# Ledger of designs, part 11: VH-VL binders against Large ribosomal subunit protein uL30 (rpl30)

Target 1, 158 residues: Large ribosomal subunit protein uL30 (rpl30), of Saccharolobus islandicus (c3nh88)
Amino acid sequence: MVELLGIIRIRGWAKAPWYINETLEMLRLRYNFNTMMYPKTSQILGMLNKVSPYVTWGEIDPDTLKLLIIKRLETAKGDKVSDSYVKEVLKIENIDTMVKQLYEGKIYLHKLDQYFKLPIRLHPPKGGFKGSVKRPYKNKGEFGYRGDKINELMRRMM
Short names: E, the ipSAE of ESMFold2; O, the ipSAE of OpenDDE; V2, 0.75 times the mean of E and O plus 0.25 times the DockQ between their complexes.

## First folded at step 4 (VH-VL)

Design r82 (from r30 with heavy chain S101Q; framework fv_rolinsatamab; at its last look DockQ between E and O 0.86; V2 from the best seeds 0.00; counts 0 for: pae E 6.2 > 2)
Fold by ESMFold2-Fast, scan of step 4:
Structure r82 (fold): chain C 158 residues (1-158), chain A 122 residues (1-122), chain B 107 residues (1-107)
Amino acid sequence: as target 1 above (158 residues)
Amino acid sequence: EVQLVQSGAEVKKPGSSVKVSCKASGYTFTSYYMHWVRQAPGQGLEWIGEINPSGGSTNYNQKFKDRATLTVDKSTSTAYMELSSLRSEDTAVYYCARDFQEYGWGDAFDIWGQGTLVTVSS
Amino acid sequence: DIQMTQSPSSVSASVGDRVTITCKASQGISSWVAWYQQKPGKSPKLLIYAASSLQSGVPSRFSDSGSGTDFTLTISSLQPEDFATYFCQQANSFPYTFGGGTKVEIK
């Protein structure tokens, strides 16, 4: 099974070179606090490494994914996602089943544009960032790979 | 060798339905989206829809959504496209085609079936 | 739907010629464009994807340029095997759409 990466854009003020802007656009991370989820493949990791000063990412867990769907994901019309909406448009039982199918690779968020507003936009983190968004996570900053700590950050931004 | 092999040509009457098969081999069937594209003889290409073989989830071109049904049989690594309420303008070569990257990331088509000619005539 | 307008519809060329085919999207598609070659009676063959990424095994004489709405496929020195029909495709949004095709014919 392929793992899922949660990705958040955390730097929107600095002027980015054209090739970084192109890669961010292709990842649907055009604006600060845009968030997306993608399968953890060498292709996606290569793109993330190219734009690492502007994003943070890590393996999202099912509990965080469920909260993201309930609190931040919007239907195409801008409404909150409900069990009945998921049943209507995806033909599956409820949000819990949606989370399970996302983890099993039976559906992918980036293929659901017809039914949901993408990218998801998060709020600034509660209490602010703990480190500088201009430094890598591994060196007391915020950008780049942060493993399962992406889940903690996402919850602070919901 | 990565291959997509489609079922043979069919002649159908207006109002009937057709079901075209596409058997995949040489790669992990569930890791790549399968697309269906048609081409009227001597004309351009038209995207019908896509299916994730892992779960059977689909996206359709609105033009075909009420008539096209995409399915898969994972045990035989076979994808199917059924088109109902056939009209003369549905006469075309129908292709299955694999997304060039895993997990729906490509949305361009690197491996194509040989095509299935569907002729709709009275 | 995003309309892909391809020009010219046909071009007559000789071996060794530089051939340029253009494709215009009706709205921005970033770099989500693919180019295909199709020979009579055959399935399309992917040449270039995500603007400028050459498919493995495709000769270096094929190149793509452009971003946003305007894209160009260039064959720097046409070879006998290059006489075919070429199509662009956008991969930015549903439904995926193709250009009308350009037939490259021998003079």
Scores: ipSAE 0.740, ipTM 0.899, lowest interface PAE 1.3, mean pLDDT 90
Fold by OpenDDE, look of step 5:
Structure r82 (fold): chain C 158 residues (1-158), chain A 122 residues (1-122), chain B 107 residues (1-107)
Amino acid sequence: as target 1 above (158 residues)
Amino acid sequence: EVQLVQSGAEVKKPGSSVKVSCKASGYTFTSYYMHWVRQAPGQGLEWIGEINPSGGSTNYNQKFKDRATLTVDKSTSTAYMELSSLRSEDTAVYYCARDFQEYGWGDAFDIWGQGTLVTVSS
Amino acid sequence: DIQMTQSPSSVSASVGDRVTITCKASQGISSWVAWYQQKPGKSPKLLIYAASSLQSGVPSRFSDSGSGTDFTLTISSLQPEDFATYFCQQANSFPYTFGGGTKVEIK
């Protein structure tokens, strides 16, 4: 089983240092409210720590991931993702199976950019951010690691 | 020690198929994507495709999509590359190479097999 | 496909020289560039990946730089064991592609 992180760009400061922007681009989080999913690795965590003030992340759960795929993930052509599409391009029976295989490490979202538009674009959170985007999540803010609370935020941004 | 050991040199006729093996050892076989790269004599490197040994998912260079088949045997930690409809231009050293990063995040290749020369001639 | 234009194709240098190899990508590839060293009859060896530090065992005289489209591998002081062919590789998009190579020869 693979631990999957959901990562959301929450600060879109155009004047971010170049080295921050470079890392954000590598993560495919170039724009505000972009979201991506990656396996939890030391490499990813290192990058996230580097760009911490501009992103928030945590462990995405299967239900949230499924919703994300259904509601916000787009095909390469810009259409909504369907079971039939998943079957066609990934030879996977349906979205549920896709989600399952993501957590099993059989497929990785970041490897599927030929079939899906990545990153996933989210909306501003319904009700706004609860804390300051300029402060860490742990200090009544929004950026940085927030564990399973990423799911709540992501759902509000779908 | 992490290593990839490939099968021996092959001599093939045009139109035939070749299947090269790559046995992995010293690491968790299913945790790293396996790539295949070839190098024609005196030429550069050309990426053929990759496979996730965990589930068998693949990505191919479109140039080889219809002729190359990547597979794995998890029980023996062995990756295979089969190339069909061989032509003289397919003469090259074929390499298996492990992805640099676990779960295929960094698509550089840190461990290489010794290479397998495939010669296609009439 | 992303083209990696590598230059020069060959360079003659002496021990102690500073050697610079460049790769230009046909489009922006962030920092997803790897550099390899290959000696005759041997498999390529990964030297450095922009997203990471030097690989284990790679001398500190090797360094890389660049972002976007222009990338550089530098050997600060060429050593006898450094005479080889070097390749760049982009890891940004499928299909992954390599530069044409730079053969570093003894002057």
Scores: ipSAE 0.510, ipTM 0.859, lowest interface PAE 1.4, mean pLDDT 94
Fold by ESMFold2, look of step 5:
Structure r82 (fold): chain C 158 residues (1-158), chain A 122 residues (1-122), chain B 107 residues (1-107)
Amino acid sequence: as target 1 above (158 residues)
Amino acid sequence: EVQLVQSGAEVKKPGSSVKVSCKASGYTFTSYYMHWVRQAPGQGLEWIGEINPSGGSTNYNQKFKDRATLTVDKSTSTAYMELSSLRSEDTAVYYCARDFQEYGWGDAFDIWGQGTLVTVSS
Amino acid sequence: DIQMTQSPSSVSASVGDRVTITCKASQGISSWVAWYQQKPGKSPKLLIYAASSLQSGVPSRFSDSGSGTDFTLTISSLQPEDFATYFCQQANSFPYTFGGGTKVEIK
């Protein structure tokens, strides 16, 4: 089973240094509230640590990922993702199977941009952020690693 | 040691097909995408496509979409590239190459097979 | 497709010289660039992937720079074993494409 990191860009008003912006673009996090999911690897973690003040991340669970696909992921043409679309382009039964295969490592979302519009765009969180986006999550803020709490935040942004 | 060992050279007539094998050893075959790249004699490199050995899903260079077929046999840790409707322009050395990052993140190739020369002539 | 335009096509230099090879992408590719060395009759060898360190066994005289569309591979002090053809590759978008190559000849 593959562990997936959900990553959200949460800071977009401050000018970031060019090398930070380059890493954010490599992660497909060009704009505020863009989100992506990547397998948990040393390379991804290294990139996240480099851009930590501008993003928040954690391990996304299957229920949250399914909701994200249903509510926010779009086809390449901009339509809502459906079971019939997934069956047509991925040759799998439905969205539940898509989620299962993502965690089995049989498919990876970042390799499917011919079929889906990436990155995923989220809304600002309902009820606002609990802390400052300019401080680390571990210190009463919002940025950086938040573990499984990424799921609660992401649901408030759908 | 991580290795990719390819099948031997092939001489083919126009209109036929070729299937090149690539045997992997020394690493977890299903964790790394396999890519296929060709090089005409004395020329540059051309990416053909990639396959996720875990589930068999593929992405192709559109130039080859209708003629190339990438497959794997997980039980033997072997990848295959089949190219049909061969033309003289398909004469090239065909390489398998491993993505250097697990789970297809890298899209650069750290381990290459020795290459398989496919010659298409009448 | 993203075209990777590599220059020069050939470089003639002496041992100890600094050699610079450039590669221009037809569209922005961030830092998604790899560089390969290929000796006659051999498979390409990955030298540098711009998002990571030099690959294992690659001498420190090799370095890269650039982002966006303009990229450079530099050999700071050319050695006799560096006679080879060098390729850039973009890893940003399908299809992954390579530069036309730069043959480095030692005088």
Scores: ipSAE 0.084, ipTM 0.715, lowest interface PAE 6.2, mean pLDDT 88
ESMFold2 (binder alone), look of step 5: mean pLDDT 90; pTM 0.930

Design r83 (from r30 with heavy chain F100Y; framework fv_rolinsatamab)
Fold by ESMFold2-Fast, scan of step 4:
Structure r83 (fold): chain C 158 residues (1-158), chain A 122 residues (1-122), chain B 107 residues (1-107)
Amino acid sequence: as target 1 above (158 residues)
Amino acid sequence: EVQLVQSGAEVKKPGSSVKVSCKASGYTFTSYYMHWVRQAPGQGLEWIGEINPSGGSTNYNQKFKDRATLTVDKSTSTAYMELSSLRSEDTAVYYCARDYSEYGWGDAFDIWGQGTLVTVSS
Amino acid sequence: DIQMTQSPSSVSASVGDRVTITCKASQGISSWVAWYQQKPGKSPKLLIYAASSLQSGVPSRFSDSGSGTDFTLTISSLQPEDFATYFCQQANSFPYTFGGGTKVEIK
């Protein structure tokens, strides 16, 4: 079982330094509110720490991932994801099975480009951000690691 | 320590199929994507596809999607590439290669098999 | 598909020379480029990957630069074991594609 990180870009900036923009592009977080999910590895954590002022991340849970797939993930053609679509293109029973296999490491979101539009695009959070997107989460802000609180934020942005 | 060993050379007739094996050792087989790449004599490299050995999920180069089938046998840590409806243009050295990063993040290939020459002739 | 165009197709060089190989992507690939060395009759060897990361065991005379669409592999002081064909590869999107190769041959 691989632990999964949900990552949201929370700050757009036209004049970000080149290395920040490059790393964000590599993570598929080119635009504000772009969202991706990656396995928790030292390599991914290193990239996230490098761009931490522009993103927030934490461990996504299965219920939140299922909602993300149902409400925000789009098929390659721009349609809503359904059980029948998952069965047709991934050859697995339904969305619940897709979620299970993502946690088991049998499939990875970043490898499903031929079937889904990536990155996922979220809405601004309902009620707005609680703190400044220019401050770290641990210091009354929003950016950086937020642990399981990523799930609450994602739900407000669906 | 880490090694990929491929099956031996094959000579095939046009219209037939070939199945090449790639036995992995020295690492956790299910943690790294396995890629297949071919090279026609004196030519460049062409990516055929990839497989996640953990679940068997695949991505193919569309050029090969109708003819290539990638599979794995986890019990023997072996990956397979089957190519059907062979043409003379399929004459090439076929390589298996491991992604350098766990879980398919990097998509560059750090460990390569020795290659399998497949010759398609009448 | 993203096309990777390498230049030159071949270069004649002497031991001690600085050699540069250029690779151009038909669309932006950020820093998702890898470089390989291939000697006759051998499988390719990974030299550099993702954002100029030098593969373990590869000599420091190998380096790369560039981002977006234009990339360069540099060998700062060519050694006898460096006469080989070099390939770039994009890892940005499916299908992964390689450059046509650059043969570095003895002058």
Scores: ipSAE 0.705, ipTM 0.887, lowest interface PAE 1.4, mean pLDDT 91

Design r87 (from r30 with light chain A91S; framework fv_rolinsatamab)
Fold by ESMFold2-Fast, scan of step 4:
Structure r87 (fold): chain C 158 residues (1-158), chain A 122 residues (1-122), chain B 107 residues (1-107)
Amino acid sequence: as target 1 above (158 residues)
Amino acid sequence: EVQLVQSGAEVKKPGSSVKVSCKASGYTFTSYYMHWVRQAPGQGLEWIGEINPSGGSTNYNQKFKDRATLTVDKSTSTAYMELSSLRSEDTAVYYCARDFSEYGWGDAFDIWGQGTLVTVSS
Amino acid sequence: DIQMTQSPSSVSASVGDRVTITCKASQGISSWVAWYQQKPGKSPKLLIYAASSLQSGVPSRFSDSGSGTDFTLTISSLQPEDFATYFCQQSNSFPYTFGGGTKVEIK
C-alpha cells in the first residue's frame, strides 16, 4: 500500500518561470484550483518541491477522497461519477471499492484519464484562504506541504 | 540482477494466436507497470499496451484492443501477451519492458526483455 | 494519436563529430519524451527519460533538450560504440508512440 498525496494548485501566477510551468503541466496542474492525486514517491516529491510556491499538498484520507470523487470528479463526458459508472468502466463494484483499490495501488487516478476528466477542478475555498498563498504553510501561508490538513482545505473547496 | 526473460521464437499460421511470456526477476514485480512493444521490419517500434501487475488493470493501444490480451501471474512474476487472429503483418519481434518509475508514473522503459520473434507465414 | 516525426532517418558521421537528432511531436507533450539506443540484434536501451534525466551508466556525451513539440538528442563527440539506431518516444497520452528512428553509421 502506498500513501496518496492530494495536490492543489493555489496560485495562478501568469509569468511563472518556464521550468515551473512545465513541471505544473506534467503534474496536470495547469490552472488555479486544479487538483490531482499521486502516490507518494521520490519522483513526485521532487517535482512538488520544485513547484512548491504554486501548490499545496498532503496525505489525502479515504473519506476526503470519496467526497472528491462524488462531488468534483467528472466522467469523460462531464457527468457526475456514480456507482453504476464505476462498475461499467472499471469493473469495480462501487465508489467505495474504487477508493479502496486506489489506496491498495491496484488502480491509479493518473492512469484513468480515458474514463474521467482530469485534472479535477475545485472551487475557491469557502471563506477564502486563511493565509497568504505567497507564503509557505509553515510561515502562516498556504503553499507547500501541509500534511493531513490538506483534507480540511479540500473539503472547503468542494 | 534486474532482468526480463522472454519465451522463445514462434512460427505461426495466419488466423492462429500466440502467447509470449516475460519472467521478471531482481525487483518488486507489482510495483512497476509492464509494457509490451513490437518491432516489425519497416514499421519501427509500436506500443501494444500496459498492465499494472498489482491489480491486473490494463490500457491498450486501440489498434490492438480487440486482439491483444495482457495478463500477469504474480506468483511467478511473469507477464503474458496473447495476440489472436494473426496476420502476416504481425511478423515482428515482441518485447516486454518495465516502466522506469514505480506506480505507472514514468511510461518510459528502462529494462527490456531480449525479444521474441513471432513469424506469421503460411 | 500523437505522431513523432524523427529526422534525419540516417546519418553517416566520423568519430569525434557532434551528432544532432530531432524529434517533433504533432501535439504538445510537455517534457514527456524518452530517447532510446538500439544496436543491431539487441533490445532498445533507455538513454534519457522525462525531464532530461540521464539513465545510469549512459555516457555524459549524450544530452537532450526541448519541450512542448520540438526535441533534440545530441551526442557531443561520437564514439565507435555509438553505432546504433536512436528512437524518441512520447508518454504524454495513449497510445504511447515512437519516432521512426535515426540510424547513425560511423564511417
Scores: ipSAE 0.715, ipTM 0.884, lowest interface PAE 1.3, mean pLDDT 90

Design r88 (from r30 with light chain F94Y; framework fv_rolinsatamab)
Fold by ESMFold2-Fast, scan of step 4:
Structure r88 (fold): chain C 158 residues (1-158), chain A 122 residues (1-122), chain B 107 residues (1-107)
Amino acid sequence: as target 1 above (158 residues)
Amino acid sequence: EVQLVQSGAEVKKPGSSVKVSCKASGYTFTSYYMHWVRQAPGQGLEWIGEINPSGGSTNYNQKFKDRATLTVDKSTSTAYMELSSLRSEDTAVYYCARDFSEYGWGDAFDIWGQGTLVTVSS
Amino acid sequence: DIQMTQSPSSVSASVGDRVTITCKASQGISSWVAWYQQKPGKSPKLLIYAASSLQSGVPSRFSDSGSGTDFTLTISSLQPEDFATYFCQQANSYPYTFGGGTKVEIK
């Protein structure tokens, strides 16, 4: 079983140093509210820590991931993701099975470019951010690691 | 020691198929994507496809999608590449290669098999 | 597909020379480029991946630079064991593609 990190870019076009922009682009977080999911590894955590003022992340749960797939993930052609599409392109039963296999490490979102539009694009959070996007989550702000509270934020941005 | 050991050289007739094996040892087989790359004699490298050994999910170079089939046997830590409808242009050394990073976060190849020469004679 | 155009196709250089190999992607690939060394009769060896540090066992005379579309591999002081063909590879988009290779011959 693989732990999965949900990651959202929360700071936009402020002049970022080139190395931060490059790292954000490699994470597929070029624009504000772009979101991706990656296995929790030392490599991913290292990249996230380097760009922490621009992103927030935490462990995504299966219910939130299912909602993300249903409400925000798009097929390569821009349509909503359906059980029939998942069966056709991934050769698995439905979206619930897709979620299960993502947690099992049998498929990874970042390897599914041929079938889905990535990155996923979220809306600004309903009710706005509760703290400053220019401050760390640990210090009453929004950026950086936020543990399981990433799920609450993602749901407000769907 | 991390090692990929491939099956031996093959000579095939046009229109036949070939199946090359790649036995992994020294690491957790299911944690790293396995790639297949070929190199025609004196030529450059061409990516065929990749497989996630954990679930068997694949991505192919579209040039090979209708002829190449990548599979794994987790019980023996072995990856396979089958290429059908062989043509003389398929004469090449075929390599298996491990992604350098766990869980498909790499897409560069740090450990390579020794290569398997497949000769397609007319 | 993303085309990786590598230059020069070959170079002949003396021990101690600085050798520069260039790779140009047909579209932006961020830093998703890897460099390989291949000696005659052997499989390729990963030298450098721009997203991480130099691979274990690779001498510090090898370095890379560039982002977006233009990438360079530099060997700061060529040694006899560096006689080989070098390839770049993009990892930004499927299918992954390689440059045509640069053969480095020691005079």
Scores: ipSAE 0.646, ipTM 0.872, lowest interface PAE 1.7, mean pLDDT 90

Design r90 (from r30 with light chain A50Y; framework fv_rolinsatamab)
Fold by ESMFold2-Fast, scan of step 4:
Structure r90 (fold): chain C 158 residues (1-158), chain A 122 residues (1-122), chain B 107 residues (1-107)
Amino acid sequence: as target 1 above (158 residues)
Amino acid sequence: EVQLVQSGAEVKKPGSSVKVSCKASGYTFTSYYMHWVRQAPGQGLEWIGEINPSGGSTNYNQKFKDRATLTVDKSTSTAYMELSSLRSEDTAVYYCARDFSEYGWGDAFDIWGQGTLVTVSS
Amino acid sequence: DIQMTQSPSSVSASVGDRVTITCKASQGISSWVAWYQQKPGKSPKLLIYYASSLQSGVPSRFSDSGSGTDFTLTISSLQPEDFATYFCQQANSFPYTFGGGTKVEIK
């Protein structure tokens, strides 16, 4: 199985060095509340550490991923994702199979531009952020690595 | 040693199909996307498509989508590119090439096969 | 499709020369650019990826500068083994596309 990182941009446009903006663009996190998933690799972790003050990330679980697909992921035309759409374009049975194949590394979200509108766009979190977006999660803030707590945050932003 | 070894040169008639093989060794075959790129004599490089060897999922250059088929055999760590309805303009050296980064994040090609010359002539 | 325009198409140079090759993308590609070296009868060799990352085993005389649309490959002091054709490649979007190539020839 592949460990998948869910990543959310939580800080919008401010004066940021060009290399931070380029790295965020490469991660497909150009705008606040953009979210993506990537396999946990040293390359991805290196990029995330470079842009740490602008993003939060952690290991996404299958239940959260399924909700993200159902509630927030859009088809290339902007419609909701359905079992029938997944069967048509990915040639697999349904959304549950899509989730399974993402964890098995048989498909990757970042390779599915033809079929889905990426990045996924989230809403501001229900009830607002609990800590400061200007401080790291490890120090009572919101940015950076947050482990499995990414799932709780994503659910509040759907 | 990481290497990709391709099948030998082929001469084909217009309208036929060719299937080029690319045998991988020295790394975990299913962890890296495999790309196919061609180069016509004296010309530049042209990307044909990519395949995820883990699941067989593909992305194609639309120029080749109707004629190219990329497949893998995980048991032999071998990738295949089949190109149908061959034309004289398809005469080229065909390369398989490995994405340098695991799981398709790199999209730059660090290990290349030696190339397979496909000549399409009457 | 994103078009990658390389200049010059060829350059004549001597050992020890500084050689620069330019690559322009028809739209923004961030840092999704790679550079390759190809010698006659051989497959391409990856030199640089992510616009600035030097591939393992590639000499430090090779470097890239640029982001967005404009990229420059520099060979700071040309060596005999550097006479080859060089290609840029964008990885921003499908289909991945290559520049037309720059042949670095002996004067």
Scores: ipSAE 0.652, ipTM 0.879, lowest interface PAE 1.8, mean pLDDT 91

Design r95 (from r30 with light chain S30N; framework fv_rolinsatamab)
Fold by ESMFold2-Fast, scan of step 4:
Structure r95 (fold): chain C 158 residues (1-158), chain A 122 residues (1-122), chain B 107 residues (1-107)
Amino acid sequence: as target 1 above (158 residues)
Amino acid sequence: EVQLVQSGAEVKKPGSSVKVSCKASGYTFTSYYMHWVRQAPGQGLEWIGEINPSGGSTNYNQKFKDRATLTVDKSTSTAYMELSSLRSEDTAVYYCARDFSEYGWGDAFDIWGQGTLVTVSS
Amino acid sequence: DIQMTQSPSSVSASVGDRVTITCKASQGINSWVAWYQQKPGKSPKLLIYAASSLQSGVPSRFSDSGSGTDFTLTISSLQPEDFATYFCQQANSFPYTFGGGTKVEIK
């Protein structure tokens, strides 16, 4: 199984150096609440650490990923994702199988541009952020690595 | 030693199909996307498509989508590119090439096969 | 499709010369550009990827610059083994596309 990182951009109103903006765009996190998922690799972690004041990330679990696909992911034409659509374009049984194959590394979200509208856009979190988006998660803020707590945040933003 | 070794040159008639093989060694075959790129004599490089050897999922250049089929055989660490309905303009050297980064993050190619010349003539 | 326009198509140079090759993308590609060297009868060799990530074993005389749409490959002091054709490639979106190539030939 592949470890998957869910990543959410949480700061949209900030003057950032050009290299930070470029890195955010390369991660497909151009706008606030843009969300992507990538395999946990040293390359991805290096990019995330470079832009950590603007994003939060952690290991996404299969239940949260399934909800993300059902509630927020859109087809290339802007429709909600259905089992029949997944069967048609990915030639696999259903959304549950899609989730399983993402964790097996048989497909990757960042390679599915022709079938889905990426990045995923989330809503502001229900109840608001609990800490400052200008401070790191480890220091009573919101940005940076948050481990499995990414799943709780994502569910509040769906 | 990381290597990609391709099958030998082919001479084909218009309307036929060709299947080129690419045997990988020296690395974990399923961790890197495999790409196929062609080069007509004296011309530039043209990307045909990519395959994830782990699951067989593919992405194609639309120009080739209806004619190219990319497959893998994990038991032999071998990738295949089949091109059907051959035309004279398909005469080219065909390369397999490994993505430089695991899990399809790179989309640039660090290890290349030696190339397979496919000649399409009557 | 993103078109990569490479210039010049050829350049005649002498050992020790500074050589610059330019590549222009028809759309913004951030730093998703790679540069390749191809010698006659050989497969391409990756030189540089993602703006200044020099491939292992590639000499330091090779460097690149640029972002967005305009990119440059520079060979600071041309050596005999550098006479080859050079290609740029964008990795921003499908289908991946290459520049037309620049042949660096001996003067």
Scores: ipSAE 0.645, ipTM 0.872, lowest interface PAE 1.7, mean pLDDT 90

